# Ledger of designs, part 21: VHH binders against UV-B-induced protein At3g17800, chloroplastic

Target 1, 346 residues: UV-B-induced protein At3g17800, chloroplastic, of Arabidopsis thaliana (Mouse-ear cress) (q9lvj0)
Amino acid sequence: ASSASNDASSGSSPKPIAPLQLQSPAGQFLSQILVSHPHLVPAAVEQQLEQLQTDRDSQGQNKDSASVPGTDIVLYRRIAELKENERRRTLEEILYALVVQKFMEANVSLVPSVSPSSDPSGRVDTWPTKVEKLERLHSPEMYEMIHNHLALILGSRMGDLNSVAQISKLRVGQVYAASVMYGYFLKRVDQRFQLEKTMKILPGGSDESKTSVEQAEGTATYQAAVSSHPEVGAFAGGVSAKGFGSEIKPSRLRSYVMSFDAETLQRYATIRSREAVGIIEKHTEALFGKPEIVITPEGTVDSSKDEQIKISFGGMKRLVLEAVTFGSFLWDVESHVDARYHFVLN
Key: E = the ipSAE of ESMFold2; O = the ipSAE of ESMFold2 at other seeds; V2 = 0.75 times the mean of E and O plus 0.25 times the DockQ between their complexes.

## First folded at step 12 (VHH)

Design w02 (from s05 with T28E; framework vhh_gefurulimab; at its last look DockQ between E and O 0.42; V2 from the best seeds 0.64)
Fold by ESMFold2 at other seeds, look of step 12:
Structure w02 (fold): chain B 346 residues (1-346), chain A 119 residues (1-119)
Amino acid sequence: as target 1 above (346 residues)
Amino acid sequence: EVQLVESGGGLVKPGGSLRLSCAASGFEFDDYAARWFRQAPGKEREFVSGITTGGSTTYADSVKGRFTISRDNAKNSLYLQMNSLRAEDTAVYYCATYRLGYLSTYDHWGQGTLVTVSS
C-alpha cells in the first residue's frame, strides 16, 4: 500500500467535520462535499462506486488479455497489487464518508479528537454533554441493550456525570472501538429481530381473540422454557417480563440474542468486511492517536507507557453513545454499498 | 493478500556481510512496527532487531554494533544490514510486522531466508 503524501497544511485550520482525514482522491472530493453540500453526498458516492466497479472490471479484463513477456508478468502483478490496494483504500473512505454523512443528517457532531484542551480542569472532553439526539437514533429494543452496555462501562457513576476520572487513553480507545463493534452487532441483530417480530405478529394480529390468547400462552410457555436454562444469561443480568396488552407480548432483544446457537452468534458478532474493520481502527486512531509501543531489547512489545487522560463520566457516556451509533451506521452503510459494489466476502 | 517476502540470504564466510530485504504487500506497512527474528537449528526463535513506525531502533545484545535495521515506507520494505558475520549468526531469518490496534493485535510473518556463515 502506497501512502498518499506529505500534506503541506499548517497553522490554524477550521475544525474538521470528522476525526479521520481522508487521503484518496475520492475521499478528498467527498470531504469537500460533506462540508459544502452534504445533501449531495449520496449522489457523489454513487458516482464513485460506479467508477470503482468500472476500474475493477477493466482490471479483470486486462489481466486476462495482457499476457506479455515474462519480464512484464512481474510488473503487471505489482501494478495490479497497487491498484487493488488503492481501490480498497478508496472504498474504505467512501464508507467512512457515508457514515459521517449519516451523523450530519442526524445533526450530531462527531468528536474531533481526544486530546489536551484549554479547559482549566485539564479534561479532554470539551464536547456537549447532551445526548438526546444520539439516544433517539435507535429502536427502543436496541436502546435497552445500549443502556445496559453503558451501565457495564460506567457502573455506579451513571448518574454522576460531572465526576472526572483519570484513566488510560488506550483503555478508553479500546472501549470506544469495542462499542463500535457492539453497535454494529446490535444493528445487525435488531434488523433481523424487527423483521421476525413483524412476521410473527401480523398473522396473529389478524386472528380471532381466541387465537390471540392461544398465541400468548404459547409465548409464555416458550419464555418459561428459555428460563429453564440455568447457564443462559450472565450477559446483562435478567430482563423482567411484562406485557403491553393482551394481544402484544413484550419483545426483548437480549432474549432474542440468547436464542441463537453458538455458530450463529459468532457469525453475527464478527465484522463482515476488512474495510469495516479498517474504518473502525482508523477512526478510533484518529480520535485517540495510535497506541504507543516500544520494542524491548528482548524483542517484546511493551505498551505500559500509555498516556493518562482526565475525562468526565458525561464525556465518557457521550463517546460510548457515539461509538455505538457509529457502529450501527457502519452496518447500514456497509450493507448499502455491498449491494451496489460487492466487496463483503462473508 | 498479506505477504512478507524475505530475500538476500545465502552462504558467506565469517567476517563477511549480507543485506536482507523484506517486501511487504497487502497491508499498510507504514502503520506497523517491524522486527527481524532468527532461528538456528535446535534453538528457539530469537529476536534480532526491531524498528518502530517512528524509526526508533532496538537490537539484541548479540548483534548490536554489527547489524543495522532500516525501513523504506515508500517501497514497503524492511532491511537488515549484517556485518562482521559469525558462525553463530547462522539461522533462518524472519521478517515480522506488528501493530497494536484498538480492536486487535495485527501480526504478519514471512517465510524466512537462510543465512549460513561458515568457512
Scores: ipSAE 0.712, ipTM 0.871, lowest interface PAE 0.7, mean pLDDT 79
Fold by ESMFold2, look of step 12:
Structure w02 (fold): chain B 346 residues (1-346), chain A 119 residues (1-119)
Amino acid sequence: as target 1 above (346 residues)
Amino acid sequence: EVQLVESGGGLVKPGGSLRLSCAASGFEFDDYAARWFRQAPGKEREFVSGITTGGSTTYADSVKGRFTISRDNAKNSLYLQMNSLRAEDTAVYYCATYRLGYLSTYDHWGQGTLVTVSS
């Protein structure tokens, strides 16, 4: 019955601006500002980061001066641990709010939580499949890599976006999370690529930004890890990165990534902070629910209670593009915040 | 820092009872399934009991009816009530937690607590 979330199927109730609800006092404050006064979000975030820095500095000072009689070193350490945990949770929510703000500035609505099946609608993807705003948010070189990622996930169905699949909700969530990680990685390497490209154009002709030609397995290794993940491989029809090697179009960013030595590529392929990993997990859980597990009589753990959902390939494409964009924004937001409140370990 | 710390082990006579505790810190315990394992010297580690985030429990056949697993999420704690203890229950008991995430699986293990059942 419903053909889209447009005129005919739009609910009368407003939807939340993001699927994840923020719990900390700072997060709740920023959620309010995001809705009521979005132009104030940068200033509000700066205020919250200053508060975090002040709290961290005061904690360090109290530790150095907490030698009064009756002060238990064990109690002091436990209180410090609790305060550090509170700061970490607050920081995660600040980062998430900034990612949401970047989607709002781009005039792109985040997909709402995928609800349990209750209505007779034909599929869960009620969101529009038009994606041109998302595609414009990335450099041409980065988008070439995103297109290859989509080809890996969608396979031969890249040209048949109206067809529908019945697939594990857990597996869709895993593809989404992996795509967030991929977007994070792509933005990280694209940012370096664009900087080096600009420096090669400068009149001085600095060779410090030069990329040497080396035989690198980096893109294939990363895509093999994503593709050989059981959930991604099953969705794409079980094809491996080796099977797609000749079908993946070369790009200047891909060539740049392949020029990295193995140590550099491994460093770039990791998420830098616990907070960023936590955001990806919590955001994906807000969209798809927490995975359910069963403990077998042998003591092993598996996912025995997994919901199937019906989704079009166009809906899947929209999810993957959002995920990659989310990861790209997360890289920028993490870097921006780290410059003001250092939390990323080298 | 992620930690699982077991306690409550000790020496007990056959037929006696012990209550093991496992205190979790440095991670969101509520999001994890939890299990007890045990290992006697020279033997392989074996499953004892498990409890999911939703509270569903599973027991190895050798301990059914004698052991009870429970959790208290407010205290970030896992418990194992061991009744009608036998000599063959002598082992180091480990608590472990498991979470299936969208990016990865997350596993944590404690250092263990010794339970000795002898006259």
Scores: ipSAE 0.720, ipTM 0.875, lowest interface PAE 0.6, mean pLDDT 79
ESMFold2 (binder alone), look of step 12: mean pLDDT 85; pTM 0.858

Design w03 (from r02 with G101S; framework vhh_gefurulimab; at its last look DockQ between E and O 0.58; V2 from the best seeds 0.69)
Fold by ESMFold2 at other seeds, look of step 12:
Structure w03 (fold): chain B 346 residues (1-346), chain A 119 residues (1-119)
Amino acid sequence: as target 1 above (346 residues)
Amino acid sequence: EVQLVESGGGLVKPGGSLRLSCAASGFTFSDYAARWFRQAPGKEREFVSGITSGGSTTYADSVKGRFTISRDNAKNSLYLQMNSLRAEDTAVYYCATYRLSYLSTYDHWGQGTLVTVSS
């Protein structure tokens, strides 16, 4: 069977491949290739990354010329800031295009922008409730953690997917963004866990001891820790919300995560790049609209809670699974791009 | 580097006018709501005026009709036109910006500019 190409329901014709529309010249170019020749996206991305590196190298050469004082150095500095902002947006859009490509390779269509429904039920969820493709994209250990995350969000309604709730659109977007963060974290930890599991089954040297294995495990965990960009913040959410209770059939990955001290856990929960945070925010905004605020007569800011949407629990499950998968892909894509064009702060 | 830099403060006689400016850098100013606050010596900081990213304005009762907030997103700047100034308007005026995203809130503050209304 073919892809689910008929799952787009909002917006004008033609149907967009993803809810976030790319604005930069490179992003628009990649958008065309994503639609027409998706197999060429990796080569197009490599060309764009080479151009970014060339621009970075030429900017370094021009900075030597800006050593003289005066009014022209102020103008030069402003032009350099504009060009750096353009490079940052280009990089963000390259990352997004690569994430979209991974969804296309998995034959999973991204959910379209949430808009007012013409559906007789009043529901906003126009997307399919079948999620088997999304569930199969993750290791068994990772999927157990994802299942627990879903249980926390959906509660007793895990088995009653046809029921409908009225819920704040802002809250749904917040759950989506938090689920993207959780998927990013979970992939990061699962990747280290799988490496350590594989190394434990490999034949070792003749004189290895148990203490050597324990130190190697601790070292691998430490190597995954990175400093966050100032705008990323500390997201201790999804993992810490699981509590300390003993669950029936606990995940091996859950036990691995619970072994981390608080400092290590916080470091793993941090998104490594400003660009990755920006894409999470922009993608979620494309789905749910920019959060609305008002400034009260007293001068405080208030978020609107009056916009309610109707969504089935099956629709919510599909959103959360997509969000976790998006975060998982974002970890891989960020790591891939960083190896070729260094931008992640260590 | 996120910065908000206020300017345009000074000494002015009662009934006079001043225009405050706030220059934003290091972030996308057009995505943010912006507010002016003021703090007189020995008093708590109080709201003066605000403007959303969409341009909707709000004023404290004490300044309505006398002060006008505006923004120029192309110049990354926030303004406060202050007319019919009174002694009670004497304060340090602060520029602040706020953005709500699905991940977090972002709140930035300037260092302030002194306005003194005295004969």
Scores: ipSAE 0.740, ipTM 0.886, lowest interface PAE 0.7, mean pLDDT 79
Fold by ESMFold2, look of step 12:
Structure w03 (fold): chain B 346 residues (1-346), chain A 119 residues (1-119)
Amino acid sequence: as target 1 above (346 residues)
Amino acid sequence: EVQLVESGGGLVKPGGSLRLSCAASGFTFSDYAARWFRQAPGKEREFVSGITSGGSTTYADSVKGRFTISRDNAKNSLYLQMNSLRAEDTAVYYCATYRLSYLSTYDHWGQGTLVTVSS
């Protein structure tokens, strides 16, 4: 008894919206909502975060119950560990779903898992190489740093994007993951930079920022105080108005980053949460497969069983831009979720 | 907190047997390769045996046929069955785990358990 149903909506697109498939009940629910009703994802996430908070509060109440009868304290500790691990996995998948939502809102499709292509050249990069949408997602100052990052990775081939290279799949995945971390870092510092830049422009608000501009202003104040003494006027008279014009140039994000002390720079270069690190690793493994290792007869670890792939420089550029964008979105998503459900310890 | 805790060491006569255990916590043990090393007094730490996350095993020549490495991912545990023990096997035995990801390498070490083989 065959029956025809004219439902051309959801049945016409079997491809997954992201390479990492979510496995938790919350993740599977959010994956469905992402496809069917993406405008409802924020409300669905709020519901899931409330459930996580309730579960965490219940674990705190169980600490007050010292009357658990049992022959196996190890079993009860194992169950508590499993529940905590499950909450962590659920949180990871919520964060990932929100990053995917940001790509969908930007009308940018995530690259699918890298697999042997049916393309006769053997090239793995069958994804579109047009990157204009990705480039527009970042402030001009942030994009300038992204462009420099691309130049370091691609070298002189920045202008020859049709060239194809054979390269370690492991290395491509490492570049991808490093680029995600770089995008996370860049968004973190750019967000602060843009706020401070805006506060300097707004009347009454520009003097509330405590940054490298104030440090330069403090230097100028010191130079003015030194110049007010007759014996130092000649050496201080070299203060140039050119320096003020240079400070206003829109490509100043690199200078802003270099104004940080070493401790601040190290803190900003660190991914704040275990969950964000886990997402970067799982997403990259979904794209490139888990790295394989062997243990040699001497006991050392070797990754010599590494697969080689063919990829165009344009395909590589697209991967790196996506990775940086992923990291940028992850910073925003992590911050948003932490405000609702505290999980970031630093 | 990442932790590797070895146990099962002790005093055994030549020809005897011991089973060493290593309990892992604070990480997903099944994603890691695991290795046993040993260090006798005054000597360099040396490889004993290893097992990949996929279950492939490797043994140093000095222990092949006498030692058996195994893992139980459900219990987050690594084992070394040591048979036909010799005086040369006297050492502190260390559990170590290793994982390669696209972000980093993760290399963890236990504190060791003493095995003494003496008549």
Scores: ipSAE 0.745, ipTM 0.892, lowest interface PAE 0.7, mean pLDDT 80
ESMFold2 (binder alone), look of step 12: mean pLDDT 85; pTM 0.858
ESMFold2, look of step 13: ipSAE 0.732; ipTM 0.883
ESMFold2 (binder alone), look of step 13: mean pLDDT 85; pTM 0.859
ESMFold2 at other seeds, look of step 13: ipSAE 0.728; ipTM 0.887

Design w04 (from s05, 17 letters changed; framework vhh_7yz9_2; at its last look DockQ between E and O 0.55; V2 from the best seeds 0.62)
Fold by ESMFold2, look of step 12:
Structure w04 (fold): chain B 346 residues (1-346), chain A 119 residues (1-119)
Amino acid sequence: as target 1 above (346 residues)
Amino acid sequence: QWQLVESGGGLVQAGGSLRLSCTASGFTFDDYAMRWYRQTAGNEREWVAGITTGGSTTYADSVKGRFTISRDNAKNTVYLQMNSLKPEDTAVYYCATYRLGYLSTYDHWGQGTPVTVSS
């Protein structure tokens, strides 16, 4: 309530709530609600999904009517294509708005578009480097996997976050998008893992274990409170990239993932919907710009001349953690929306 | 579902002209570079011309100065204007797309339209 008056006195311009600007009527509506009344976003989304369902039902009706003699079949097909494109854009923007809402609920601001900086260092990472909020958003088991992912990306510089590197903007965007996909995958697997843990922890499982032990050890008393925690091996300065890959112990979630057959792993590694893929691409594009290509006289595609940026390893860590979190939220958001408006096709 | 439909092919005498069209649907046309290829029986596809999202055009040496590629984003259509046609231009002409995304490379191909140039 009281915070609204202070916003009116901002010195330059209010920052956009997210790097990707929504263009559909539903998206613009949700963007407004995200700023003004974020607690109403779930209800607003339900309203928009009901409208999408109504429009889908009406299109089925009009399709039958459009086959009446005298109707231009080419025009009908073009109208249907336009409506499908509008539906897809609307649904993508609903998904994005819900992901942004989850970041807002977590009190984590999305990184703004990467642009030239007037910072004396020339670095693009002007955003806060503290990552504690992002780290706390994941289960301990999931975070172990995220930490290993960071170790692979940052390599020997995992322990030196103040170092600055010049890196291809295109490659940073590719790492970001891959990290979004990884977070999506991890959340999908972690949800299954946590559910199986909960069912196995039920008193029946503990009771079966206790009954067996108690019956076998009538008078003997044992004190066994040892549990082995997965540990990250050689981690501190001087560690090579290969040292990061030779962790002392696999995480519990990593072991669970490795127990899957190849068919299950491939299924879990794919993003379920075109709309989710579209959002990852559009969000990453909003952060890093569209990749530029050149077609050579020989007909090959060349992307080697992309922009270089300066970024600290701490800034890179912040980007990767945001990307993984975005993917994790996208999995939940996609599942939520699909339950209300079926759009996910296997 | 994505679709690329080529049209405008046919039979023409040497020295004549044809205009090929390729109409796209099921993807955001504006985000894609568009390309034309051609193929004769028993040979691999040969690149002909390309146009980027920014409108920059590039041509194979064999067609430079005779062929012009253009695009109309409002109609989701790429064109290949073929002038001063030669019998060696006889081929099936394919429309293709290319987009370098952050997550993947996105490519689409049409089914082709035949062009025959008689001597």
Scores: ipSAE 0.637, ipTM 0.801, lowest interface PAE 0.8, mean pLDDT 78
Fold by ESMFold2 at other seeds, look of step 12:
Parts: C-alpha cells; sequence; structure tokens
Structure w04 (fold): chain B 346 residues (1-346), chain A 119 residues (1-119)
C-alpha cells in the first residue's frame, strides 16, 4: 500500500505535479523520480550535487591548465563560462525539485498554472480552498505573522471568502511573489527565534507597553525591509491601505522582529542567493505568465494593459498561504543544499 | 555575473553609417527588452531605440527613419544600424536591458561605445 495517491491521474490528461517544467537533464530526471519513486529523491539529489561538485572542481583544475602558454585562453574561458551557467541552472532546478518534494510530503498539491477556466462564474480559482494542511505546517508564532499578512492583503473580506474580485493577473502574481519572499523571511527569523527561545537567551519577556512605541519604529523598518523589492508595494485589488492598521494583531514573533536593528533586519529581508530569486520568478511566471510590457514612444515602459482575472477571496487566500509555505520551504531547501554544495555568498 | 559589451563605434563622416552591436552574457537574453541610449558630455543619457522580447521596436523622434534596432537571440546580441549620420549623433552609445519580473525590475547597462560623426 503506497502512501501516494493516484487521484491526479485521469489517464488522458494527467495533472502535472508543479506548474514549472524543468528543462535540464537533472531537472527532468528529478521530475520523473518525484512522481514515480518519491522516496528516492533525496538520494538522487545527493548524486546530482556530487556531480555538480566534481564538475566545478574539474573546472578549477582546467583553469590552471589554461594559464599554460599556447592555450587558447579566450575559447577556454568562454567554455568555462557556459559550463558555469549550466551548473547554475541545474542547481536551481534541484532546489525547485526539493521544494516540490516538501509539498508532496505534506500532501499539499501546488496550484496549477492560472488559465481561463470553464467554471460558469468565469473564476480562475478551480483549486480547493481548504487551507488546514497549509496552516498546520508552520510554528504557532510564524502562523500569527502569516495571519496578519493575510489580513493586510484581504482586509475585511477575510470573513467573506466566497466573494469574487476582478483583478490584474500581474498584481496577483506580484502579491504571490511578495508572499513567497515573506515566507522565506519568516522562516529565517522563526528559526532564530525558536533557537533563542529554547536556549532562554531572549532578553526578558516582551513588554507590550514598551513594544508599542518600539513597534512603531520597528514597523517602519520592517515594512521598508520587506519592500526591498520594487514590486512589493503593489497590492491585489480589493485590499485598502486602511486594512493595514485595523487587522494587525500582537504576536510574539512580530515583537522579536521589531527588536532587530535596521542593519540586521535589512540583511534578513534579502534573499540570500540569486538561485532562490530565480526560482521565485520562474515559479511565479509558470503560474501567471511572463509580465507583458510596451515601450512607449517616449522610451518609457508601460505594463498597465495586463490581463484581468476573476478570483474568489478564498482562492486568493489559498494562493497566499501556498506562496508563504513555498518561501518557507525554499529557505530550508536553500540551507540544506548550501551545506552540501556551497553556493550562498550572502 | 551579467555582462553587456558594446562594439562597432568609431569615427565616421557625416552621411555615413555605423552598426553597433551589444552582446549579452550571464542572464537569459530572451527574457529582456533591449534598449539603446546615448550621452554627450555634460548631459543626461538620451533614449534612442528599444526592442521588446516580442520584437516590437520604438524609436526616438530624432532618429526615426535613420536608425534600426534588431536582435538575434541565438547570438545574445542586439544591433543598432545607424544610417545618414549627423554630427549631432556624436555620443557615447549605451546598450541597456529591461525585464519586469514579479519581485523586481531587472536592468543592466553596458560600458558604452563612442561614436564620433565628423562634419
Amino acid sequence: as target 1 above (346 residues)
Amino acid sequence: QWQLVESGGGLVQAGGSLRLSCTASGFTFDDYAMRWYRQTAGNEREWVAGITTGGSTTYADSVKGRFTISRDNAKNTVYLQMNSLKPEDTAVYYCATYRLGYLSTYDHWGQGTPVTVSS
């Protein structure tokens, strides 16, 4: 009795396990193993990482050979650059496969690529809106922050999840990507918080009266750090600026984050690797398509003509929770892989 | 690390032609719109021409009909064919990229290639 379900198979048009199709030989191999023999994925990944390490070590030895007189240094350098680029693409796809594996282990299906549906309402959100599995994947302290994040995005409509909005597909994708970044940040901070809590090295208990003033300053720093990417300031339609203040609840993790100095908060608010940034962009593009742009006669860029979609607030909640979970898993996967094949420089 | 390398600049007589090239590496060229700018001493960079990922082109009024932008994705290269050159076209020409992502806008700039059009 396999733990895997075949509910996704229809025999004529099986559902893909993830919206992003992997293109490298290693990525295609891992995609097959994810479906057929998911218990073998860790071993397959270790093998692929060893191959990457061996290739990188061989290139280092070849660089020494390239300094020998008479060697075509220009051609050799070009080939080395191409191989390095291929290694980076392979690494990105290994990381993505591991994130997908974490969703499979949690029995949470990733939302498929967003496309027009045959749903009578015209809504694109054909995916289930049950979120209990996603909610249970996070520490209680992290979930408090996730709930506040949802309140900011959905506003008063958190109590009316059947309501439908018509909103820019680009804006939904931007909210999704920002939520992935936020989940990455939350997991990074939560791991530090849980460690310090269990070792009893946190400064005394938090003082709610003191943190109210410090929260005002820390909130501004926190929002600036989370908004380090230009697109974070864009919101999904239907969420007003007034929702920010009225939906925020005190949380233990928020108080901990507010205790960071600005330099530490800025460092934690950045994504450590270019590979992780690439994964977020490619995964979000697989869900929502590449953003369309027009270059105006004045030479400026215009993206205002993006496609409109209909989505329920329950569907939006499900997307945001998946995005935060994806970012949380990405942090763990990035750290796991970096320990075996060092690539994080930040 | 990304790189944009312009080439093809130099000296030319008024009424002549030059073809600038810009070769990219270190990023997925096909995902980026490509643009040309130019700059004269003491002035801000001036937009010249752009080409989207889909191949749509736009031009500044001062160069329409004289300049043509094109791209060759197989070679990771964008070109600027400059015909009927005037002394006013004398500048350092910069290749630039643009990509609207979901997390960020991604921009890259080349080092520039000088073009001098003699009167």
Scores: ipSAE 0.654, ipTM 0.805, lowest interface PAE 0.7, mean pLDDT 80
ESMFold2 (binder alone), look of step 12: mean pLDDT 82; pTM 0.825

Design w05 (from r02 with A96V; framework vhh_gefurulimab; at its last look DockQ between E and O 0.59; V2 from the best seeds 0.69)
Fold by ESMFold2 at other seeds, look of step 12:
Structure w05 (fold): chain B 346 residues (1-346), chain A 119 residues (1-119)
Amino acid sequence: as target 1 above (346 residues)
Amino acid sequence: EVQLVESGGGLVKPGGSLRLSCAASGFTFSDYAARWFRQAPGKEREFVSGITSGGSTTYADSVKGRFTISRDNAKNSLYLQMNSLRAEDTAVYYCVTYRLGYLSTYDHWGQGTLVTVSS
């Protein structure tokens, strides 16, 4: 009734539920269900996965029955490649739709594509800076690690969230993507930790004290795995390790991670599927635009557009928490889908 | 599977022409910048020409005016039209793609196609 006047002002289609627009037939279908009947998305996804399995099985049968001349072999390979690309895109979009659904279930809106705003300050962060919902989505142990991650990114201004910075949009996107990877890693490790904790098989059996971190080698390995993306360090402005080290609080999950050898940490820090990597890149591109490059006269590549944006430290915190949550959800979603339609290659 | 396949190389007399092609598969070619590099026997690899995803072109001084780079994103293909060929153009020519992503940089190299310019 009275909401009808909202259509008369800036009357446009409803805002997108997520910055990345899905283009496959399955993705468009799921996008519509996400808006209209979000509780039906899991059932719709199961149907789409069954179709993918059927298509994969029929493609295998055609390959086995084909024994045609060389010209048909070249065409057959090209058609098979096109179908595999379509299947991969469909799978990526199913994964993305499920991540979006998890945000909707948590009543947390994804931030929209970053663009100049009408805000008098010129800030791009028009989204809410209150982050209590995002903080509640993670185990207490995982959140301690997230807090440390935020301290590394925000530095001494973690306590001054109203301050604004002018920073490269590309760098913000890189921090976002790195934070997605970190959330993916943290969820993987936390999930194992919580399982072992409930069965009381954790190393050492201790559930006390975070006042001392005596495993220096484990700490170095952990920091190497977390810092595989140098853009995190660049955003923090290269603050001294002593400053960050003194502000980073130890936690039981951190101690658990320090018990892993370097190879295990590297495995856990690696995104398992090409589809998950693709989603992170596409989602981040939808938020921050595609990075543009220039080819120099010497033939090397360089970034050409380094658009600057104004963002508050609270806005940056909100982006990082969303990114970590996105990665955490992506781990769960990837695992769920892989159990029903095997695509992860270990 | 990510793949770059060059073709169109061969033996040509000085002053002749060749058109190199590079077929891309397994990735979204339109998101990538593409370059041609060449390596003559016993020499370092050198830049020949490049084209951004938006179509902006760059040429090494040694080939400017003689070579033309182009792309057809609908066919996932990169081309190098080589005219007025000289003996010093003899080399293996490599198709190279590059994308700056948020997680990583993505580089792909073909295996090369031999161009021989001789009498």
Scores: ipSAE 0.720, ipTM 0.875, lowest interface PAE 0.7, mean pLDDT 80
Fold by ESMFold2, look of step 12:
Structure w05 (fold): chain B 346 residues (1-346), chain A 119 residues (1-119)
Amino acid sequence: as target 1 above (346 residues)
Amino acid sequence: EVQLVESGGGLVKPGGSLRLSCAASGFTFSDYAARWFRQAPGKEREFVSGITSGGSTTYADSVKGRFTISRDNAKNSLYLQMNSLRAEDTAVYYCVTYRLGYLSTYDHWGQGTLVTVSS
């Protein structure tokens, strides 16, 4: 009776793998492959991208109008716009499916849509609070930046993960979306950073003496600042806090980011595609619902009817780590797909 | 790609009626709140009416009871029925859409359509 369905009688209805439900034919197909044969998702995606490319090439040939005499130009333009919008939606869903697949490969389940009525206490965080898998998915340098991001969001409460807060649902969604964008940016910069580290690790015949004096000077100024710092003199174990080998971090990602000129930093701080922005918005809306607004008699927009939710700080940390991981995967997925089906504007 | 095209403006005698339309394309209109603004010559732009994605309506005091806003999401269209028109309603009327997203706000403006109320 009751245990037959719970006993997983093989072939029971698939549980949702992600909060955003895919609606295009390609998205629905990929959703089924994600559940039934996840190892086949890359091949299924290639098939869908080939179909998108064929559809775009066919429309480009019709657009020239040299081969289509008597075409109503206004009607043709309207139809072409509708087809382009559908291709964009389809592409967004392909990208989303690939991000979901990366979470599945990492054995990390995406947080489900927020539903406050599921818990009598009103808490919404039904997801696991353990984050070790998510933390290990990022380079140590990237994780340092993620940790600082978490500290900024959680403040002094970062060490009290069992505490519960009542927080604006709109605000949590905004933090989630911003954290996705931040993860996208971090992965973009970290890839460049790791490549440059690898090139420096594998030198064989170049004289790099030009930087030796300034490296020594930088190290000396760092050691002088640490050694003369007044707070260290009061520690019983203060000598252990000054371990030379463990304190030197000359390739930290933050220092690398600070070395960019303004033009480079601005370029890297920008989401490359409208599709990636759309994915972030739609995924976040799937988690937290559409923001509610009212229009005042003065004509301004007001979001005062925001819902409050209860969430533990551990639950919030898990959300933020998922968000930055989602953004990191989105960068990789966007780059991978753009190489096969060009859609990113240059 | 993204377009808001107003139509239905023209010359009308005081006490007459006009129906403005706004056709939206290039975005999912049903996710957006929509508003009408107007700007009379030499005046600042002012709010006329608004309708949320869920259908809740709001009117400026100067047009309550005379103007009716509506939307047809299946046709991606916004409407303003203007009755009992007065000379003071003479203005360029703009269709405006708005969506509050989690990353940003998303705004679109039309080019406007002229309404002239004159004896």
Scores: ipSAE 0.716, ipTM 0.878, lowest interface PAE 0.7, mean pLDDT 79
ESMFold2 (binder alone), look of step 12: mean pLDDT 84; pTM 0.851

